# VH-VL binders against ADP-ribosylation factor GTPase-activating protein AGD1 (AGD1): the designs that were tried, part 38

Target 1, 225 residues: ADP-ribosylation factor GTPase-activating protein AGD1 (AGD1), of Arabidopsis thaliana (Mouse-ear cress) (q9fit8r1to225)
Amino acid sequence: MHFAKLDDSPMFRQQMQSMEESAELLRLRCLRFYKGCRKYTEGLGEGYDADIGFVNALESFGGGHNDPVCVAFGGPVMTKFTIALREIGTYKEVLRSQVEHMLSDRLLQFVNGDVHEVKEARKRFDKATITYDQAREKYLSLRKSTRLDVAATIEEDLHSARTTFEQARFHLVSALSNAESKKRFEFLEAVSGTMDAHLRFFKQGYELLHQMEPFINQVLAYAHQ
Short names: E, the ipSAE of ESMFold2; O, the ipSAE of OpenDDE; V2, 0.75 times the mean of E and O plus 0.25 times the DockQ between their complexes.

## First folded at step 15 (VH-VL; framework fv_recaticimab)

Design r117 (from r107 with heavy chain D31N; at its last look DockQ between E and O 0.41; V2 from the best seeds 0.00; counts 0 for: pae E 3.6 > 2)
Fold by ESMFold2, look of step 15:
Structure r117 (fold): chain C 225 residues (1-225), chain A 122 residues (1-122), chain B 112 residues (1-112)
Amino acid sequence: as target 1 above (225 residues)
Amino acid sequence: QVQLVQSGAEVKKPGASVKVSCKASGYKFTNYYMHWVRQAPGQGLEWMGYINPDSGGTNYHQNFKDRVTMTRDTSISTAYMELSRLRSDDTAVYYCARVPWYYDSHGWFDPWGQGTTVTVSS
Amino acid sequence: DIVMSQSPSSLSASVGDRVTITCKSSQSVLYSYNNKNYLAWYQQKPGKSPKLLIYWASTRESGVPDRFSGSGSGTDFTLTISSLQPEDFATYYCQQYYNYWTFGQGTKLEIK
């Protein structure tokens, strides 16, 4: 935890408030980033659909049983090209899935889960603080002449309010620590992982097409006659 | 009546240690933080640190952290402050003081002990 | 640390006079969460321990005469004795408890 000593104090409460404000500012940036990420992954999905459509059209152009184009240069070469193009499409779908899992889902968890829990923990802490302060005031107003049953009730209420306050304080500190940890570590990991996913996508595409180079050269040589 | 009664005057040589006691009465000892404050002759008040009598947790001023130890014995409602490696400028009256706000280190002091004079000579 | 500066360092006055002592902190001691000023005033007579007069800057402790009052907020605070009595001869200290505990240097009040 980045908190000073955990004893309750004005300084401790100011530190909590500062971290809550920082978390809210980051939530807004995460929302913008999430929207950009969703638009990008939707584009990859549409691109995959377009890739399949292109491959289907190419297969239809060259795939007729008795078509003179098919007979002339052929099903086996066309099949190699359409298989390769279809595999490149699957690499794009893997990239889309990786970006969604590594980045989009993580951004949503921060916004809807981690920051939400901070806000709920703050509400419980504020309520517990009011109850505890009221119980403290009643306890400090006790006189020696106070009836025994009234004094016992006030002391029991004080103990209960203290327990609830400390539980609420612990929960708020825990929620803030969790949000701060994700802020410093997990977003850097997510962005770096997204860049690596792109590197692997292009590397796989290159390697596949490199395997196709002999067949590309054969078709080009035929076409130049 | 809420009362803090401290141990008697001490005379020590440089390099020695002193342990001052502060016995609380008239309230539940573990419900209130205890602080220690000293006052050199003719001078103002200097905060030394506090102890939580319930947990035994302490917090010391930077000027004393390597030389002071604050403890308590809850069975006799007594707090202790021990200052080691005494110097002549440690000559002062040492006070214990309670924060009269339930279980909170931050607050004003009421009551104060009567004070314990510690003289470091030679 | 929050430095507490008192003015004047000493003061001579007659019985019945209105006396004002000021205390200035180097930083605000007003905690915005609860809107309280974390400031206290003490009276110390020769050979005695300090005695609480005022806490939360303006709240009089039980048994403290009405002639003592505290005012101010943030960084500037005042202790006022509205009609000085013979028993008010003492040194007066302000103290902040916002961040650690620091005391003013004291104001010695001498009564004629």
Scores: ipSAE 0.299, ipTM 0.643, lowest interface PAE 3.6, mean pLDDT 87
Fold by OpenDDE, look of step 15:
Structure r117 (fold): chain C 225 residues (1-225), chain A 122 residues (1-122), chain B 112 residues (1-112)
Amino acid sequence: as target 1 above (225 residues)
Amino acid sequence: QVQLVQSGAEVKKPGASVKVSCKASGYKFTNYYMHWVRQAPGQGLEWMGYINPDSGGTNYHQNFKDRVTMTRDTSISTAYMELSRLRSDDTAVYYCARVPWYYDSHGWFDPWGQGTTVTVSS
Amino acid sequence: DIVMSQSPSSLSASVGDRVTITCKSSQSVLYSYNNKNYLAWYQQKPGKSPKLLIYWASTRESGVPDRFSGSGSGTDFTLTISSLQPEDFATYYCQQYYNYWTFGQGTKLEIK
């Protein structure tokens, strides 16, 4: 790996810091959004439970019965309605799962994975920098009177420290590049996918309930006679 | 004593290539970056690029990226700068210079070679 | 690229004079991490290679007479010769090495 291609200039280091700051800001935004997503998915779950409760109540009232009394006040239509609502409930669960997987999990992965890697890489880089600087100073402090074996050891240490430093720098840059690339594509995909999931949810629900429209109209007409 | 000794003057025609050498002595060749700087007659100094003699890694100024090649022979502690597709405005004194900061790509230049005059004329 | 601007482009002075050359960078060459200015001064005599005088903006190279001094920080730098000597007539260049390497256009110091 040609670590030497990265110019270790003050400007470069400042640019890296700027990128890291940007990543940190994004991390915070992701966390806030994640919290919102979690609340939303919890709400969907609760909503599902409430929907099932309503269905059960309606069935108890007349939707699950075929006796003359229940038939007289629209039992068969209620049954159709409860069946439809149960199906819609399944759609809601699918939506919940999709939001959780496509959005919440991705946000969390970005925060705990990609951004975290940047932070860890920074720590390694900082440590390597210190070690490298110390090794360099030690070498520069060598005198002509210094023993050859001592000088050789110091030179070897410097070489080792440099290698470690260059590797650490490479990893940090790579981590930053990775985080940046994900920023552009992962979030767009997640959000667009979530939008599509919602559209599908409402489309399916609408289509299902629309099939009941003739029955609803019939019952209403009868009730107004 | 640290010294950089460059090759002699060159006269080239437009379109040709020139290769200048810089032999280092008095220090460990692979421990320092070697830079190249040129100076047109009566003009200022222009940085061209540098090479890491240890790894062979190079970094060129954008103005020369497509025409300059920096190499080294560690066995004889010599750095080379080759400039291709020469034109009249490439006429200049070319210098090699060492960065005195150990294993640091960024620093001042010390010492300098004596310079190599390259003349490009039809 | 960081542009280095020297002033004046040329000046005439006499032996014994105090001479001041200024150099301005298009952006700061002060690195906050180590609080160092990545600036050097060189002297070049006709037909000779540049010679390092000052590095880190104010550190004098070994063997350089004490009459030479560098000062400044950030974007504004100054080279001062306290008492000009006959051997000091030359061209002087500032250089930044904060982001790659760029030189000032030079200041030619001539005998009055």
Scores: ipSAE 0.501, ipTM 0.776, lowest interface PAE 1.2, mean pLDDT 92
ESMFold2 (binder alone), look of step 15: mean pLDDT 94; pTM 0.952

## First folded at step 17 (VH-VL; framework fv_recaticimab)

Design r120 (from r115 with heavy chain G57D; at its last look DockQ between E and O 0.29; V2 from the best seeds 0.49)
Fold by ESMFold2, look of step 17:
Structure r120 (fold): chain C 225 residues (1-225), chain A 122 residues (1-122), chain B 112 residues (1-112)
Amino acid sequence: as target 1 above (225 residues)
Amino acid sequence: QVQLVQSGAEVKKPGASVKVSCKASGYKFTDYYMHWVRQAPGQGLEWMGYINPDSGDTNYHQNFKDRVTMTRDTSISTAYMELSRLRSDDTAVYYCARVPWYYDTHGWFDPWGQGTTVTVSS
Amino acid sequence: DIVMSQSPSSLSASVGDRVTITCKSSQSVLYSYNNKNYLAWYQQKPGKSPKLLIYWASTRESGVPDRFSGSGSGTDFTLTISSLQPEDFATYYCQQYYNYWTFGQGTKLEIK
């Protein structure tokens, strides 16, 4: 809980200003982190493209009906290898997608969504503050001799300005609380989820190749015979 | 005419409590924050705290937080300040003061009550 | 707390003199979002409650004579009495209401 009291007070105003400054500093850090994440996921995508190129080259080199390896194994050796290597490539594409979703997209939402809402809420609050202060000035100026219809209008405008001010204040508090919550909790989850995605990627790759191990050993033994 | 009228002078012994009243007239009592300020003999002004007379919410200066209680009775437009565990250095004139800036703590004081002299002597 | 420092602590002057009292805050009392300086000036005569002279640093309260004026912004503020009258001999306090409420130590204005 970040706000000790919600009353419009010196302490409340200081807390809001401090949280706004903190959100802007974090926005700049998130932009830098986002650029690093984009470079990483683009590298994974290029790596997948390279995997496809490697598999295509392997298919072109072997697996043809005239090759001695194809004759010895009836043509399936290159097929088994290329199928397995394509599957490993798909695991890499899943990892790329998971990092993008879990981390890159969340960083961008914070920068373009959450901090933007803080700035818009501040603008609304500033305008409501000016209107409320103007209504307070008129109310302060009332005299006993002020006509009843003029006084009634001033009082009605004061109550309306107060309502608008309190709504704008609550909206700003809500936007700041949302941004602060993401600062402390959601980014830790996002980074941790990215680590779990890497664990799953390597586990799937290991399991695929491990299931092929008897076949690999048999082919190696035949080649050496 | 906007007025704040305080209760009369008090003489107390160390360790006692004092409760000062401040009756408001001439304005809507719940529209404006009420503050308490004291002035020791020959000394300057020291802010003690405020009350929102609409909600009853209070905020006390840290130096008084464990000894002061501010309350109000909206039916008679009266604010109260009670200071407990009195010491000789609590001898002062105690003022109530209104913030005339509608429903805002961030304001100047106008008017002030006439003051209540509290003398603490052993 | 924001510390308010007044200068001078006492001052002797004659009727008709121009008097300047300064007040310096340890932090800015300008709230940039409404562009107001949260500073007031009070006059206090012996045995009496403080009387408001100036609020928002420069706005004269209704019924306060034209000879009283306030100026300054941020941390440095001045109360000026352009031509002293006999009723102006008193103690003057500045006060900030930006972050809590603190007062200067007072300036006692006496007859020379």
Scores: ipSAE 0.559, ipTM 0.823, lowest interface PAE 1.9, mean pLDDT 88
Fold by OpenDDE, look of step 17:
Structure r120 (fold): chain C 225 residues (1-225), chain A 122 residues (1-122), chain B 112 residues (1-112)
Amino acid sequence: as target 1 above (225 residues)
Amino acid sequence: QVQLVQSGAEVKKPGASVKVSCKASGYKFTDYYMHWVRQAPGQGLEWMGYINPDSGDTNYHQNFKDRVTMTRDTSISTAYMELSRLRSDDTAVYYCARVPWYYDTHGWFDPWGQGTTVTVSS
Amino acid sequence: DIVMSQSPSSLSASVGDRVTITCKSSQSVLYSYNNKNYLAWYQQKPGKSPKLLIYWASTRESGVPDRFSGSGSGTDFTLTISSLQPEDFATYYCQQYYNYWTFGQGTKLEIK
């Protein structure tokens, strides 16, 4: 929803508040999701380490010892397999990095940037509102007997306060609009990008291992003899 | 005394345009929004829009957005409302009215101009 | 848009009568921030421009006789003329200025 230019009214202010509440709710959701993303990326990292451990163990068993016994139970094929697994490990690291950059960082930026700006703008708006209210009260307290110079000063103050108020209002509206726009576009892009990253990961892994299929079949055939 | 004095009655043909003026006096013209309201014969009051005389910013009711233009000349404290592509149903008394903004974000109409009768007839 | 509905559309009364006109808004015009009702009442005599009577639902404009009073809050508002005078025969309009500006359809007060 493109935040259309709204007239400054009680209704408008209520709408702003509603949008702020929505932004806050989204912030909370983003934080939760961010935590989940971090756990996931950490898990990917740990998984990578475990994978390397497995590869090393397998190399020690079948690839590290070039003896007839190792050859007899498929040592060369195991070596090819360990090479492939190491390569897949690199794909996993790429996936981790992509999730971190495309999703986690964006979530954090939304929380610490866009929503934060809304909060700061609100503070400024509230302050300006108070000042403007005070200026109005002074203006309304003017009497016909009030000195012209005093009245003029009060009027000038009112005008100044109004200007500041309007500026603050504009900034708040802009911040809210920005946050809303991010909701529609930024997150969809991030999520879709993450999905694509996963697809690529599995595709690359599959293709690489698929090249091993003939060798696997050979070993299996030998084992069943 | 605060006064809003409008231009005289207009008779227009369908499809024509009419421009009504509202001269303000007795107050600082740029400190108050100028609104326009119309009233068809025997009907109620319909808000058309307003202009900020200071900035020139306007806000029109959706029903008039494409046909109404509000302007002002600050040098003579005069607001103008132009309505184009006139139709028979535009026959009405058109009022300018001041809205005090200093009390709150939105305000009431005070005072009103004397009204300008616009008659659209073939 | 906030719709303003007045009742009755027309009313006949005699001089000295107590008259009550009701205005209902389609949504609340009470602003929680300042606890004010963004509602005004106007009087319009034939051939004349509307005249402000009441603003903030209950505040009488300067120069308006004491017999005029406004009451209500939220969505329901009332204009009361305690003792009708000959000069009070006119059409009365309520107006909200909470969200843009809209008027009631008017209440015509006629001599009985």
Scores: ipSAE 0.565, ipTM 0.792, lowest interface PAE 1.1, mean pLDDT 92
ESMFold2 (binder alone), look of step 17: mean pLDDT 93; pTM 0.945

Design r121 (from r115 with light chain N34H; at its last look DockQ between E and O 0.22; V2 from the best seeds 0.00; counts 0 for: placed apart)
Fold by OpenDDE, look of step 17:
Structure r121 (fold): chain C 225 residues (1-225), chain A 122 residues (1-122), chain B 112 residues (1-112)
Amino acid sequence: as target 1 above (225 residues)
Amino acid sequence: QVQLVQSGAEVKKPGASVKVSCKASGYKFTDYYMHWVRQAPGQGLEWMGYINPDSGGTNYHQNFKDRVTMTRDTSISTAYMELSRLRSDDTAVYYCARVPWYYDTHGWFDPWGQGTTVTVSS
Amino acid sequence: DIVMSQSPSSLSASVGDRVTITCKSSQSVLYSYHNKNYLAWYQQKPGKSPKLLIYWASTRESGVPDRFSGSGSGTDFTLTISSLQPEDFATYYCQQYYNYWTFGQGTKLEIK
């Protein structure tokens, strides 16, 4: 496969290097962000546990559905509240999972996949460059007096080296382009998705608790009598 | 001996197209990039673009990108440069030139064709 | 685009004279990887195609007389003719091929 649009020029190579540097910087940022995401998801998990602990404590305090004492201080409403809180806990778990999947995993994939491919492609390109340069030098060393069979072999080697070089170059450029593309679109999608997940979380929680508002008001009214 | 022989002089009207040929000999045609350079009367040299005779891939200077088409016929080791929508300022000698650095897109030009005079006049 | 600027635009000299033509590039044409300057010099006689004289800034093309020499690096380059011969009266061009291809405006060497 001949890549006619990819000119091997010093400027082109410099551009590639610049792109690689950018990719590396992005990698570092992604790693830092990934760590932050992990801490966040861990916190969500811990929060969930704490929430359940609170619910259990509240249920214990209520002493059961048939406890007159419990009824006196709003036992039935507390039960509704604990049920709601457990449900909200499930929403929190969903949020945690979404952050992990939509953001953390994608970040990691970028670091371990896309950027890694760039690095590997660079290695191949560098190797191919050396081989190609050597082949060119040999070709340039040919003399008119050189045996035809030797010359033919050297030309063949040069052709092979060129092909390999061009392929390596193409792969490197493709890898870089892919990384750049992800920078522009993939991460935006991930972040926006995460934002939406949070919005959904709070909306669901709000709606659920809002349904309890009449009961809360009733209990409050009773308490102020 | 490596030689590039171009087609003869052309006289064209504005708006017309011209196609210049460059026949290569003395070397493997597909192993070298073929470049085109023009020179207006009494002026300097202006690079127009190149073609990879092997793949047919082309790279044109931005100034000519929409008007120039470079092609090749490998069977006869001939490169072609077509310039369309000719203007008076396209009057120039057009040269084909080979990049001597083997399988490299960037290099010096050696040898040059003898040049083709294209005159655009109303 | 890299702009190539030659100096002088025209020069009058006599046979036997030492002639120096300078070429400046707007950007460095030295590629660090190869440690080579992507610069060439051409000679063009009236009615003829350009002829390669020097490539890689200082390498003389085969068949080019020893009196022609190229020097310089980065952005500043010089073509020197040590002893001008009658056949050397022509226009000379520098060319960079570091980033695409651009030529100097040319230096016309005339007989004094």
Scores: ipSAE 0.396, ipTM 0.699, lowest interface PAE 1.3, mean pLDDT 90
Fold by ESMFold2, look of step 17:
Structure r121 (fold): chain C 225 residues (1-225), chain A 122 residues (1-122), chain B 112 residues (1-112)
Amino acid sequence: as target 1 above (225 residues)
Amino acid sequence: QVQLVQSGAEVKKPGASVKVSCKASGYKFTDYYMHWVRQAPGQGLEWMGYINPDSGGTNYHQNFKDRVTMTRDTSISTAYMELSRLRSDDTAVYYCARVPWYYDTHGWFDPWGQGTTVTVSS
Amino acid sequence: DIVMSQSPSSLSASVGDRVTITCKSSQSVLYSYHNKNYLAWYQQKPGKSPKLLIYWASTRESGVPDRFSGSGSGTDFTLTISSLQPEDFATYYCQQYYNYWTFGQGTKLEIK
């Protein structure tokens, strides 16, 4: 985009309209993505709550130390299993929090920050356009007989309105350009971070259960006697 | 009064160039875009391009882009249109026209110059 | 480019008649930043330069008689002369200035 070469050509007007349409499409995609992320993190939270409920039920069933059911199931053994299952649940809560912070919050911040700035820049541009049009109407109506002080005021207002218009136009184009360029880097970082969070979640779960493998095998062997 | 006065008629051979002048008076020359439009005998109007007389920046219709040059001299409030490599179908009346809307390319044309007849024949 | 199509190509009418000339653009000439139709009408008499009649589709230029009116929006536009006068026999052109500048092919208005 060449700011120093911005004239009021047909090509510039088409480009500006295209940039605004692109920004609106991006806003809609970000909102849908945000809603999908929220649904996902809410599901992880519900899953965590369910994990805790499952572990609590298992502890209640087999965790009473003077209970014949506890003796039959090897109460301290079941305690190790319930501790491990709770840890897996906490890994899920960590994943939920990381996805929310790294992706969901950033999507919302983009919509509320950068997209809002585009909307405000458009409003300022529209207002500056109306003021400039009014100043140009007055300039068009000048006569040779117009008093010099009135003509000087009209010309001053015209130059001020043009300056404000050009500044508002520049700001709108800059806001559109910034929204486009920032989305590419920030969203790539956020999505990549959530993938890393998933990798760590599954790795932690695997490592926990892998360390328990000899114990699981011993318990299975005992149960088959 | 606002007026655009063009140079006189020209007779040219195919392959030559023609340069038409358009002198503005009665307004601030650099405040308004200047356009060029031609009209072949018995035909309609064809837009050729414009010049920003303040900056000298131009925009040409695709059909003329490689043959037309638009310039201006702000010291004498005069715009110029030069068309090179003339063909017989370039025979037309050539008009300059001002957009009276301050510093905007996109507007109606008022006034028009009186027209310059360019005849291209062997 | 936006193609401008005028209808009819020629028209024969008598003094006092109401005449209507239509102009259709191949795409909308309504510019959203100004909420205006970027459409003008010109009158041209033989051997003379075009003369502006109407701009922004419906705004009459100063000094143009009130029998001339423009209407329409988007792609379909009309120039109306409510009571034809002897001086109105000429060729009429519509023009868009929304995206580049293109003219209709003209409508020749003749006495008969």
Scores: ipSAE 0.481, ipTM 0.789, lowest interface PAE 1.9, mean pLDDT 87
ESMFold2 (binder alone), look of step 17: mean pLDDT 93; pTM 0.943

